# VHH binders against DNA-directed RNA polymerase subunit Rpo3 (rpo3), part 27

Target 1, 262 residues: DNA-directed RNA polymerase subunit Rpo3 (rpo3), of Pyrobaculum islandicum (a1rse3)
Amino acid sequence: MPKATIVEKTPLFLKAVIEGAYPSLVNSIRRVIISELPVMAIDYVVIVSNTSVMYDEMLAHRLGLVPLTTPLQALPPIEDCETGLVDPSECTVRLMLQINAESDKIVYSGDLVSERPDVVPVYKDIPIVKLVKGQSIILEAYAKLGRAKEHAKWQAALASYYYYPRIKVLDEKCKEECKDICKELTNPFECTFNKAWTCRDICGDRLIVEWDRYKYVFWVESFGNYDVETALREAFRILKKKFSDFITTLTQKAGSLVETKV
Below, E stands for the ipSAE of ESMFold2; O stands for the ipSAE of OpenDDE; V2 stands for 0.75 times the mean of E and O plus 0.25 times the DockQ between their complexes.

## First folded at step 16 (VHH; framework vhh_7z1x_3)

Design y4 (from x5 with R57K; at its last look DockQ between E and O 0.74; V2 from the best seeds 0.54)
Fold by OpenDDE, look of step 16:
Structure y4 (fold): chain B 262 residues (1-262), chain A 127 residues (1-127)
Amino acid sequence: as target 1 above (262 residues)
Amino acid sequence: QVQLVETGGGLVQPGGSLRLSCTASGFTFSDYAMNWVRQAPGKGLEWLSRISGSGGKTYYADSVKGRFTISRDNAKNTLYLQMNSLQPDDTAVYFCARTTTREYSGTKIKIYYFDYWGQGTQVTVSS
C-alpha cells in the first residue's frame, strides 16, 4: 500500500515522501490538482460605469484573476454544476464594485463586495485600478465555479513530484563543483532528482545518482482559495469518481457485449 | 427605434413608498434583462436592480435590498420598481436601462453593458 510521510506542511503547502506507489498514480494526483480542482473565479462582468483610464476589457481581465475563497463544503459538487443537476445560481456568486472617487484613490480587490461572505477575495490588497477625483467604477462581477482545464483563472493549486534521489558522493570535491546547481547535493528535498542528475554530468563517476521507482517527493501548493488539506481531499474525491465512472463504463460495455452474444 | 420612458417619480416623505415604471418600445422586451440605475446629485451612477428577460431572476444592490422590488410585465412592455421605506439618501434621478451582451473572447471574460437608457425620472425624498 502506498505510504505518505509528511515532511513539511502549512495551510497552503504540503511536501511529502510517497512510497509504494506507481508513477501513474502519483501523476494522476498531480494532474487532478493542477487542472481539475474547482474554484470560484469571475467569469463575466456587467459594467454600469467606468470613467477610469483603464479599458473595460483590462478591468475585467484583472478582476478575473483575483483569487476568491471557495468553500467547497458549502457549494454543490462541481459535477452537479456542470451537468445542470443543480440550479446554476447555486454555482454562481455576485460581487459588486461601486466606487465613486471623491479623491485620488486606488481601488483594491478588497473593495469587491460579495453576496456570500464565504466567497471573497483571498487577498484584499490587490490593486485593480487607480481613480482620480470625479472618476467612478460601477460594475457587477459574477464568479462561477470552474476548473483550470477550462481556463487558468480557475486554477487552485500547483503540484509536482520527482523520484526520491539516492545520492552517493564518492569525492567531496564534487559538492563544490555542483554547488551552483545544488547547494545541498545530498538533501533530497533541496536538490531534486533532476538537479542531482545534472550534477552527475559534472562529477561523472565521482557521483552516483540512483532512485527508487516507487519512492517520490511530492509537493502541493494552494493559491489560497482553500487550504491544502481541502485541496487534497477534493483531488482524491475527483480521482475516485473518475475511477468509479470508468469502471461503470467498462461494466456497461462488457454487459452489452455479453447480451449481444446471447 | 429603441425607446425607454420612465414615469412615476415625484416627491415623497421619508418612510414613504413609490412605484416607478419604465415603458419600452422598439424591441422585443422579453428578450432583454432590464435594470434600474440611479444618480444622486453630485454623485456617480449606482446600479440598483436587474431582472431577467423572463422575469424569473432578480438581483439587487445591497443598498436597496429588502426595500426595493423589481418586476416586469412583458405583455405591457413595462418594467417596474417598487420602492418602500424610502430615505433621503434615495433622492436621485432613476433610470431604466437595457442590458446588452458583448463577449470579449481575449480574456475569457464576458462583458455586459447597458446600451439604451431612459431619460430618467426624479425621485425626491424629503420631509
Scores: ipSAE 0.345, ipTM 0.653, lowest interface PAE 0.8, mean pLDDT 91
Fold by ESMFold2, look of step 16:
Structure y4 (fold): chain B 262 residues (1-262), chain A 127 residues (1-127)
Amino acid sequence: as target 1 above (262 residues)
Amino acid sequence: QVQLVETGGGLVQPGGSLRLSCTASGFTFSDYAMNWVRQAPGKGLEWLSRISGSGGKTYYADSVKGRFTISRDNAKNTLYLQMNSLQPDDTAVYFCARTTTREYSGTKIKIYYFDYWGQGTQVTVSS
């Protein structure tokens, strides 16, 4: 039975010890978090005017990297958008950038005006481009739900894990010899698995590194589109759907074989 | 050949109303989203409103929301802008413009443009 013990939790970061799970399950959740969580990101722009020094393609690219808040509870599941179960317009959000520089100024992500107050730049102070007097940028940006596996602009979070190290210090001098790598050799949250092995290379037989194949330190860092709790709940929903779809495929294939044999 | 022709501009008193028309020719009008944009004297362009090809979805800039209404009659190939509660700040040349349906660029962010603009019609709001 998998167990999780919270080590550190903020709205955008979580670190936990996970026990009693195969590495394949832990890695499956990690991969879903990294590549499959849906977030809103600008997917296309309609340029009305751009007299700035930045080329249209670069401007569009920079806008695509602006993280947007993503109210998953208020939006259709991305699968419903992809299958046509909902109107595509429910999965798309328009943001307007309309700046005519009367004096030199920097255009920021916060200058984007969204049609939905719950889908806005996560940070308002990301610089986009500098305009001098007389220059303008007027464009419409259209954001849609997407996943990082299709493009990095839809990256919602980072996640990683390492095996929980257990350090046995046979010579206390190892603590000083390895201080630049691990300040606390026996702290598994500071002296991570790889750091512990690096210290083992330095200290030789005076340091023993052990680990449990079913025990991990796992962490998640959200880019701010939503908090880590939302990210984790969505990751498990996606994984459950993958299992459900797999079972459906197997039963349909098995059903066809049975029918042909009757 | 694609052509867009605005009409209906003129002089109006503050608080008054005016209706602009944009007649389209040379393309299948209902396939394209259409826009109104204005330019006040000595100022840059200001996007005002967009309407989808079918007419089912409309967008407005905050500066005109509640006062201006965009509409279209696809049978007449005509785009409209009903302007109410006009103020001196609304004095400008008003253009209609067509949004492209084909993307430009090989980038991962698709780019579209306003590819055709009308000649504009002058609206002047003064006492």
Scores: ipSAE 0.603, ipTM 0.843, lowest interface PAE 1.0, mean pLDDT 89
ESMFold2 (binder alone), look of step 16: mean pLDDT 84; pTM 0.833

Design y5 (from x5 with G53S G56S R57Y; at its last look DockQ between E and O 0.78; V2 from the best seeds 0.54)
Fold by OpenDDE, look of step 16:
Structure y5 (fold): chain B 262 residues (1-262), chain A 127 residues (1-127)
Amino acid sequence: as target 1 above (262 residues)
Amino acid sequence: QVQLVETGGGLVQPGGSLRLSCTASGFTFSDYAMNWVRQAPGKGLEWLSRISSSGSYTYYADSVKGRFTISRDNAKNTLYLQMNSLQPDDTAVYFCARTTTREYSGTKIKIYYFDYWGQGTQVTVSS
């Protein structure tokens, strides 16, 4: 059974050693985290008025890149949104920006007012546009639950893994020669397997680099929409669902083949 | 020719109510989401409310939520704004505006605009 040992953990970052897992499984988890995690992102903008120097398209583009907190537990599963099982309005949040500049000012992400207190800009201090006295921006933005596979604005996290490096230094001079690639050659968390392998090109037979086929260093970083724990839980949910759906499809097809032979 | 004509504005006391109407002509009214926008003296435009083409969905600014109600009668080509609990700060010219969509190639952000506006109707809330 796969085992994970946490090496480092913060609300936005997790590093773990995974043991007893196939590469396919670890890679699947990585792919889901990068491409399939649901997150809220601005997808529609209704512009009432923009007298700023910024074009509407650029303004909208910047808004689309503002990360929003996404309370997955309080939202429908994204699958339900995608299939239309739930009302689309449940998968959408409106944010308003109404600024009339009485003096020169910078409009920030924090000036967006969300209809849902649990869906707000992760960072409130992202500059959007500078206004001078007399200028105004009045717009309505709609955030939609989506996935990174559709567009990068819906990316919630990064993840990666490498084989756990087993390093044997036969000559200490090798450490010095390889210092530009790996400052800490024998630290598997600082010197990745790939870096260690590159060091072998420098050190030759003076450095032995091995790996375990079933041992990995895995890390995940959240962009702040939700914490890494939430991200991982959701990733596992999605993966389980995919497997379940796959099995269901196989069973149905197999059943249909049997019926045709009858 | 597309036309939007607002009516129903006037003088009302604080706490009073007023119902605005916007009559549309020159286009298929039922195909468009409609909006109410206002402009107070010396202030910029403020979006207030939107109603979907079918009337199934309504949206409100926080400033008017709970007090204003947007509705429409597609058979009569008319948009309505019921305003209750009016306050002096609600004094403004009120406009109805038609929503239009503009697709920009290369961005995954859809931008919507108001392409037609009424002439506006004055609402004054004063004791």
Scores: ipSAE 0.393, ipTM 0.694, lowest interface PAE 0.7, mean pLDDT 91
Fold by ESMFold2, look of step 16:
Structure y5 (fold): chain B 262 residues (1-262), chain A 127 residues (1-127)
Amino acid sequence: as target 1 above (262 residues)
Amino acid sequence: QVQLVETGGGLVQPGGSLRLSCTASGFTFSDYAMNWVRQAPGKGLEWLSRISSSGSYTYYADSVKGRFTISRDNAKNTLYLQMNSLQPDDTAVYFCARTTTREYSGTKIKIYYFDYWGQGTQVTVSS
């Protein structure tokens, strides 16, 4: 029976052992997490004034990389934004940057003022640019939901997996010989599958590396737009929708062919 | 020739009201989002408000929200700013400005600008 066992869990990180699942399912979840999770990110700016030393395109680029909190429960689903089921303004958040330097100062991500208190910089202390007295940056930044498959600025999380290694140490000297690669040869969470094989190359037949085809170590790290539990829930929602849409397409096409015959 | 002409500035007592107008010519006014920006003596620019091309969406800086109201009449090619509860620190030259419709891009972030500005109208609030 398929099962998952939690090894480590914090708000932004999860590691688990998954067994009894085909690699295609595990990899499908991994790909959705990496490329399809929606997050808010600045998509365009309206520049009123920029007399800083940083040119407009670089300033906009840095603002686009500022991670924003993303309250998925309070925002329309990204699919509704894409299909026009909701007003575009419900899918966009305005943030204002309005700094006139009266003395030398560093402009930080926390200087962005959001119209929504639930969509704000995840970190307030990201330096954007230094201003000297008399310089200004005045702009409006507009964030929207997006996915990493369109651009990396919408990356929500990293995820990966490896086969769960089972390691048999036949010569205790292998532990010392491989210490720079694996501190604990028999710990599958530190001595990962690839590291174990690297140690096998060093120790030869004094080290045996085995694995089960359907047993994996899987991990996820959130960038902070939302916690890892929210990321996983959304990933499964997206995957379920993909299967549902596929079945609907096949049923509609098959039914249409039958109906035209009669 | 694109022209933006502000009118309605003047002297007003604290707590008073004033209505600014910006008459647009030389372009299709209803295609553009419009803005109000001010500059106090010896200070930098301060963006105050924007209204979408259709008039459906309005935006305000925190410093003026609740006191100022932006509006537009696309049939008359005119932008308005109703200013209430004026205080001495509202003393400034007030400009209207047009947001570009063409985007500029360097990476993935689209960039828009204020490409035409009026010459401004002086508002003075004195005790």
Scores: ipSAE 0.525, ipTM 0.810, lowest interface PAE 1.4, mean pLDDT 89
ESMFold2 (binder alone), look of step 16: mean pLDDT 84; pTM 0.825

Design y6 (from y1 with T99R R102Y; at its last look DockQ between E and O 0.89; V2 from the best seeds 0.52)
Fold by OpenDDE, look of step 16:
Structure y6 (fold): chain B 262 residues (1-262), chain A 127 residues (1-127)
Amino acid sequence: as target 1 above (262 residues)
Amino acid sequence: QVQLVETGGGLVQPGGSLRLSCTASGFTFSDYAMNWVRQAPGKGLEWLSRISGSGGSTYYADSVKGRFTISRDNAKNTLYLQMNSLQPDDTAVYFCARRTTYEYSGTKIKIYYFDYWGQGTQVTVSS
């Protein structure tokens, strides 16, 4: 049975050693985290007025990249949104931006006013546009629940893994020779397997780098839409669903083949 | 030609009510979402409310939520704004505006505009 030992954890970051897992499983988790986690992102904008120096397209683009908090527990499953099982309005949030500059000012992400208090910019200090006196931006922005596989604006996290390096230094001088690649050659959390492997090119037979097929260093970083625990829970939910759906499909197809032969 | 004409503006006391109308012509009214926007003296535009073509969905700015109600009669090609509990800071020229069916997708973000506006109607809230 796979075992995970947490090495480092913050609300937005987690590093763990995974043991007893197939590479396929670890990679599947990584892929889901990167491409399939649902987040809210601005998807379309209604512009009432823009007298700034920034083009509407650029303004909209910048808005789309503002990360929004996404309360997954209070939202429908994204699958329900995608299939139309729920009203689309439940999967969207309206944000308002209405700024009339009486003096020179910078409009920030925090100036977006969300209809839902639990869906707001993660960071309030992202500069959007500079306005001079007399200029204004009036628009409605609509955020939609989506996935990174559709567009990068819906990416929620990064994740990666490498084989746990087993390093044997046969000559201590090798550490010095390899210091530009790995300052801490014997630290598996600072010197990745790939870096260690590169060091082998420098040190030759003086350095042995091995790995375990079932032991990995895994890390995940949340962009702030939700915490890393939420991200992981959701990733596992999605993965489980994918497996379930796959099995269901296989069973149905197998059943249909048997029926046709009778 | 597309035309929007606002009516119903006037002078009202604080706490009073007013109903604005916008009559549309020159297009299929029910196919378009309609909006109310206002401009106070010396200030920029402020979006207030939108209603879908069918009238099934309504949206409001926080500044007018609970006080203003947008509605439409598609048979009469008319947009309405019921304004209650009016305050002095509601003094402005009020415009109806049609949301365009044109969608710009030069980026992955869709952009919508208001392509036609009325001439506006003056609302003054004063004691």
Scores: ipSAE 0.287, ipTM 0.636, lowest interface PAE 1.0, mean pLDDT 91
Fold by ESMFold2, look of step 16:
Structure y6 (fold): chain B 262 residues (1-262), chain A 127 residues (1-127)
Amino acid sequence: as target 1 above (262 residues)
Amino acid sequence: QVQLVETGGGLVQPGGSLRLSCTASGFTFSDYAMNWVRQAPGKGLEWLSRISGSGGSTYYADSVKGRFTISRDNAKNTLYLQMNSLQPDDTAVYFCARRTTYEYSGTKIKIYYFDYWGQGTQVTVSS
């Protein structure tokens, strides 16, 4: 049975040791985290006025990269938004940027005013553009729930793993020879699998690198749309749904061929 | 050729009401979302309200929500703005504007514009 031991956890970062899982499962979770987690991101804009020095396309691009808080519990599941089971307006949030500069100022992400208090810039101090006196930016921005597999602007988190290394130092001189790569050769959280092998290249047979193919160090870093715990729960929900849908498809096809009643 | 003409502006006292009209020609009116924008003396543009082509969806800026009502009559090709509880700060030239139905795909973000504007109608709210 798979076991996970937390090594480090903050609201936006988690590192854990996973044991007893096939590589396919660990990699499936990783892939869902990096490409399939839903977040709100600005998808289109309606420009009323932009007299700043920044071209419309660049302004829109920068707005698209502003991370927005994403209240997954208050929004439809991403699958319902994508399949059209829910009206598109339920998966869309309007934000307004309306700045007429009376003096030189910097427009920040926090100047976006959202129709939903629970969908707002994660960081209010991201600089968008500088305006001089007399310039203005007036636009509506529409954020849509989406996934990174469609476009990188919907990236919710990074995740990766490496095999848990077991290091045997046969010659203590290796510690000094490899100090710039691994400060502690036997610390699997500092001397990662790849670093350990790099040290092995330096030390030759004086350093033994072993590993268990079912033991991993796994980490996740959220971009702030929601905390890492929420990201992981959603990743498992999505993965579980994918397997459930696959099983349903197989039983329907098998039923049409065999007509099993049980 | 696309044309938008605003009418109905004038002088009103604080607390008064006024109804603006925008007559459209040269395009299929019901295909386009329409907007009201104003410009106060010495100030920049302020977007006020938008209505979908069918009239089924309306949006308002916080500054006018509850006081202004946008509507349209697609049979008459006319956009309206009912303005109630007018205040001196509502003094401005009011424009109607058409939003494009075309999506520009030159960026990762789709961009829409106001491609046609009326000449504006003056609304003055004075003591």
Scores: ipSAE 0.519, ipTM 0.781, lowest interface PAE 1.3, mean pLDDT 89
ESMFold2 (binder alone), look of step 16: mean pLDDT 86; pTM 0.849

## First folded at step 18 (VHH; framework vhh_7z1x_3)

Design z1 (at its last look DockQ between E and O 0.81; V2 from the best seeds 0.00; counts 0 for: pae E 4.6 > 2)
Fold by ESMFold2, look of step 18:
Structure z1 (fold): chain B 262 residues (1-262), chain A 125 residues (1-125)
Amino acid sequence: as target 1 above (262 residues)
Amino acid sequence: QVQLVETGGGLVQPGGSLRLSCTASGFTFSDYAMNWVRQAPGKGLEWLSRISGSGGSTYYADSVKGRFTISRDNAKNTLYLQMNSLQPDDTAVYFCARTTTREWGKIKIYYFDYWGQGTQVTVSS
């Protein structure tokens, strides 16, 4: 039975030990977190005026990289947006940028004014462009719910795992000899699998590095669009839907067979 | 030639109402989203509102939402802005503008390629 033990948890980071799961399941969750989690990101702009030194296309690109808070519970599921089950406007948020420089100033991400108070720049101090007196930027920015597999601007989180290392120290001098790589040679959360093998290169036969085939250290780091708990819940929801859709396909194939009763 | 002509500006008392018109010529009006933009004395441009080519979708800046109503009559090639609850801060030259798009790789940029000459709206006691 798969088991998870939390090692570290903050709003934006989680590290856990996972035991008794196939590598395919652990990697499936990792891939969903990296590439399929939905976030709001600016997708296109309507330029009213741009007299800055930054041309329209670069300005639009930089705005697209501004992370936006994403209230998943108040937005349609990403699948409904993608399949057209909901009106596209339900998956879109308008933000306004209206700056007329009366003196030299830097335009920041926080100068974006959103029509939804729950979809705003995660960081308000990201510099966009410098304006000199007399220059202006006036535009509408349209954020859309999307996934990183389409474009990196929709990246919600990073995730990775490594095999849980089991370290046997046969010569205590190895601890001192490897201290710059692993402060605690027997701590599997500080002396990761790869670091442990690097220490093995130093210590040779005096250090034994082993691992269990179904035991992992798994970690997730959110970029702030939502907390790590929300990211994990959404990742499992997406994976569950993939399995559910597959089961539906199998049921339809089985249901098309003609059967007779004896 | 694409032409846009605003009319209906004038002097109005605070709390009053005014309707602006923008008559379009030289293009298929119903194919284009249209906008209202204003410029107060000594200030920069401020986008106010947009309406889709069919009239089915409307958008407003927060500063005018609930007070201004954009509409269009595609049979008359005319764009309208109904302005209610006018205040002195609404004093400006009001422009209509046509939306167009330009391709740039994976990014779609929408911009205003034609503007009217503007009509003056003055809100004063």
Scores: ipSAE 0.145, ipTM 0.611, lowest interface PAE 4.6, mean pLDDT 88
Fold by OpenDDE, look of step 18:
Structure z1 (fold): chain B 262 residues (1-262), chain A 125 residues (1-125)
Amino acid sequence: as target 1 above (262 residues)
Amino acid sequence: QVQLVETGGGLVQPGGSLRLSCTASGFTFSDYAMNWVRQAPGKGLEWLSRISGSGGSTYYADSVKGRFTISRDNAKNTLYLQMNSLQPDDTAVYFCARTTTREWGKIKIYYFDYWGQGTQVTVSS
């Protein structure tokens, strides 16, 4: 049975050792995290007025990349949004930007006013546009729940993994020779498998680098839309659903084949 | 030629009501979402309300929510704004504007491509 041991954890970052898992499973988890986690992102913008030097298209593009807090527990499942089971309005949030510059100023992400207090810019200090006296930005931004597989603006996290390196140093001089690649050659969490492997090329037979087929270092980083724990819970939910759907489909197909043979 | 003509503005006392109208011509009215925008003296433009082409969806700014009601009659090519509980700070020129859309990359941009001449609303005792 797969086992995970947490090595490092913060609200936005998690590193763990995974044991007893196939690469396919670990990679599936990674892929779900980077491409399928639901998150709110601005999808369309209504420009009332833009007298800045920035083109509407550029302004809208920048707004789309502002990360928004996403309270998954208070939102419908993204599947319900996608299938139309729920009203689309439940899967969207309006943010207003109304700035009339009386003096030279920078408009920031924090100047966006959300209709939902739980869906706001993660960071308030992202610069959007510079205005001079007399210029104005008046717009409505609409955020939609989406996935990174559609567009990067809906990416919520990064994830990666590598084989757990088993390092045997046969000559201590090798550590010095490889210092520029791996300062801590024998630390599997600082010296990744790939780095260790490169060190092997330098040290030759003085360094043995091995790995376990079923042991991995796995890490995940949240962009701040939600914490890493929430991200992982959601990732597992999605993965389980995928498996369930897959099994259902296989069963149906198998049943149909049997009927054709009879 | 696309034309929008606002009417119904005037002088009203605080607490009073007005109904603005915007008559559209030169395009298929029901295909476009319509908006009300105002500009107070010395202030910038302020979006107030939007209604979908079919009239099934309406949106309001917080400043007018509960007081103003947007509606439309597609058979008459007319947009309406019912304004209740008017206050002195509602004094402005009110415009109707047509919404259009442009897609750029993955972002959809909506903007107002046609505006009326505006109608003056003055709220004063």
Scores: ipSAE 0.420, ipTM 0.710, lowest interface PAE 0.7, mean pLDDT 91
ESMFold2 (binder alone), look of step 18: mean pLDDT 88; pTM 0.876

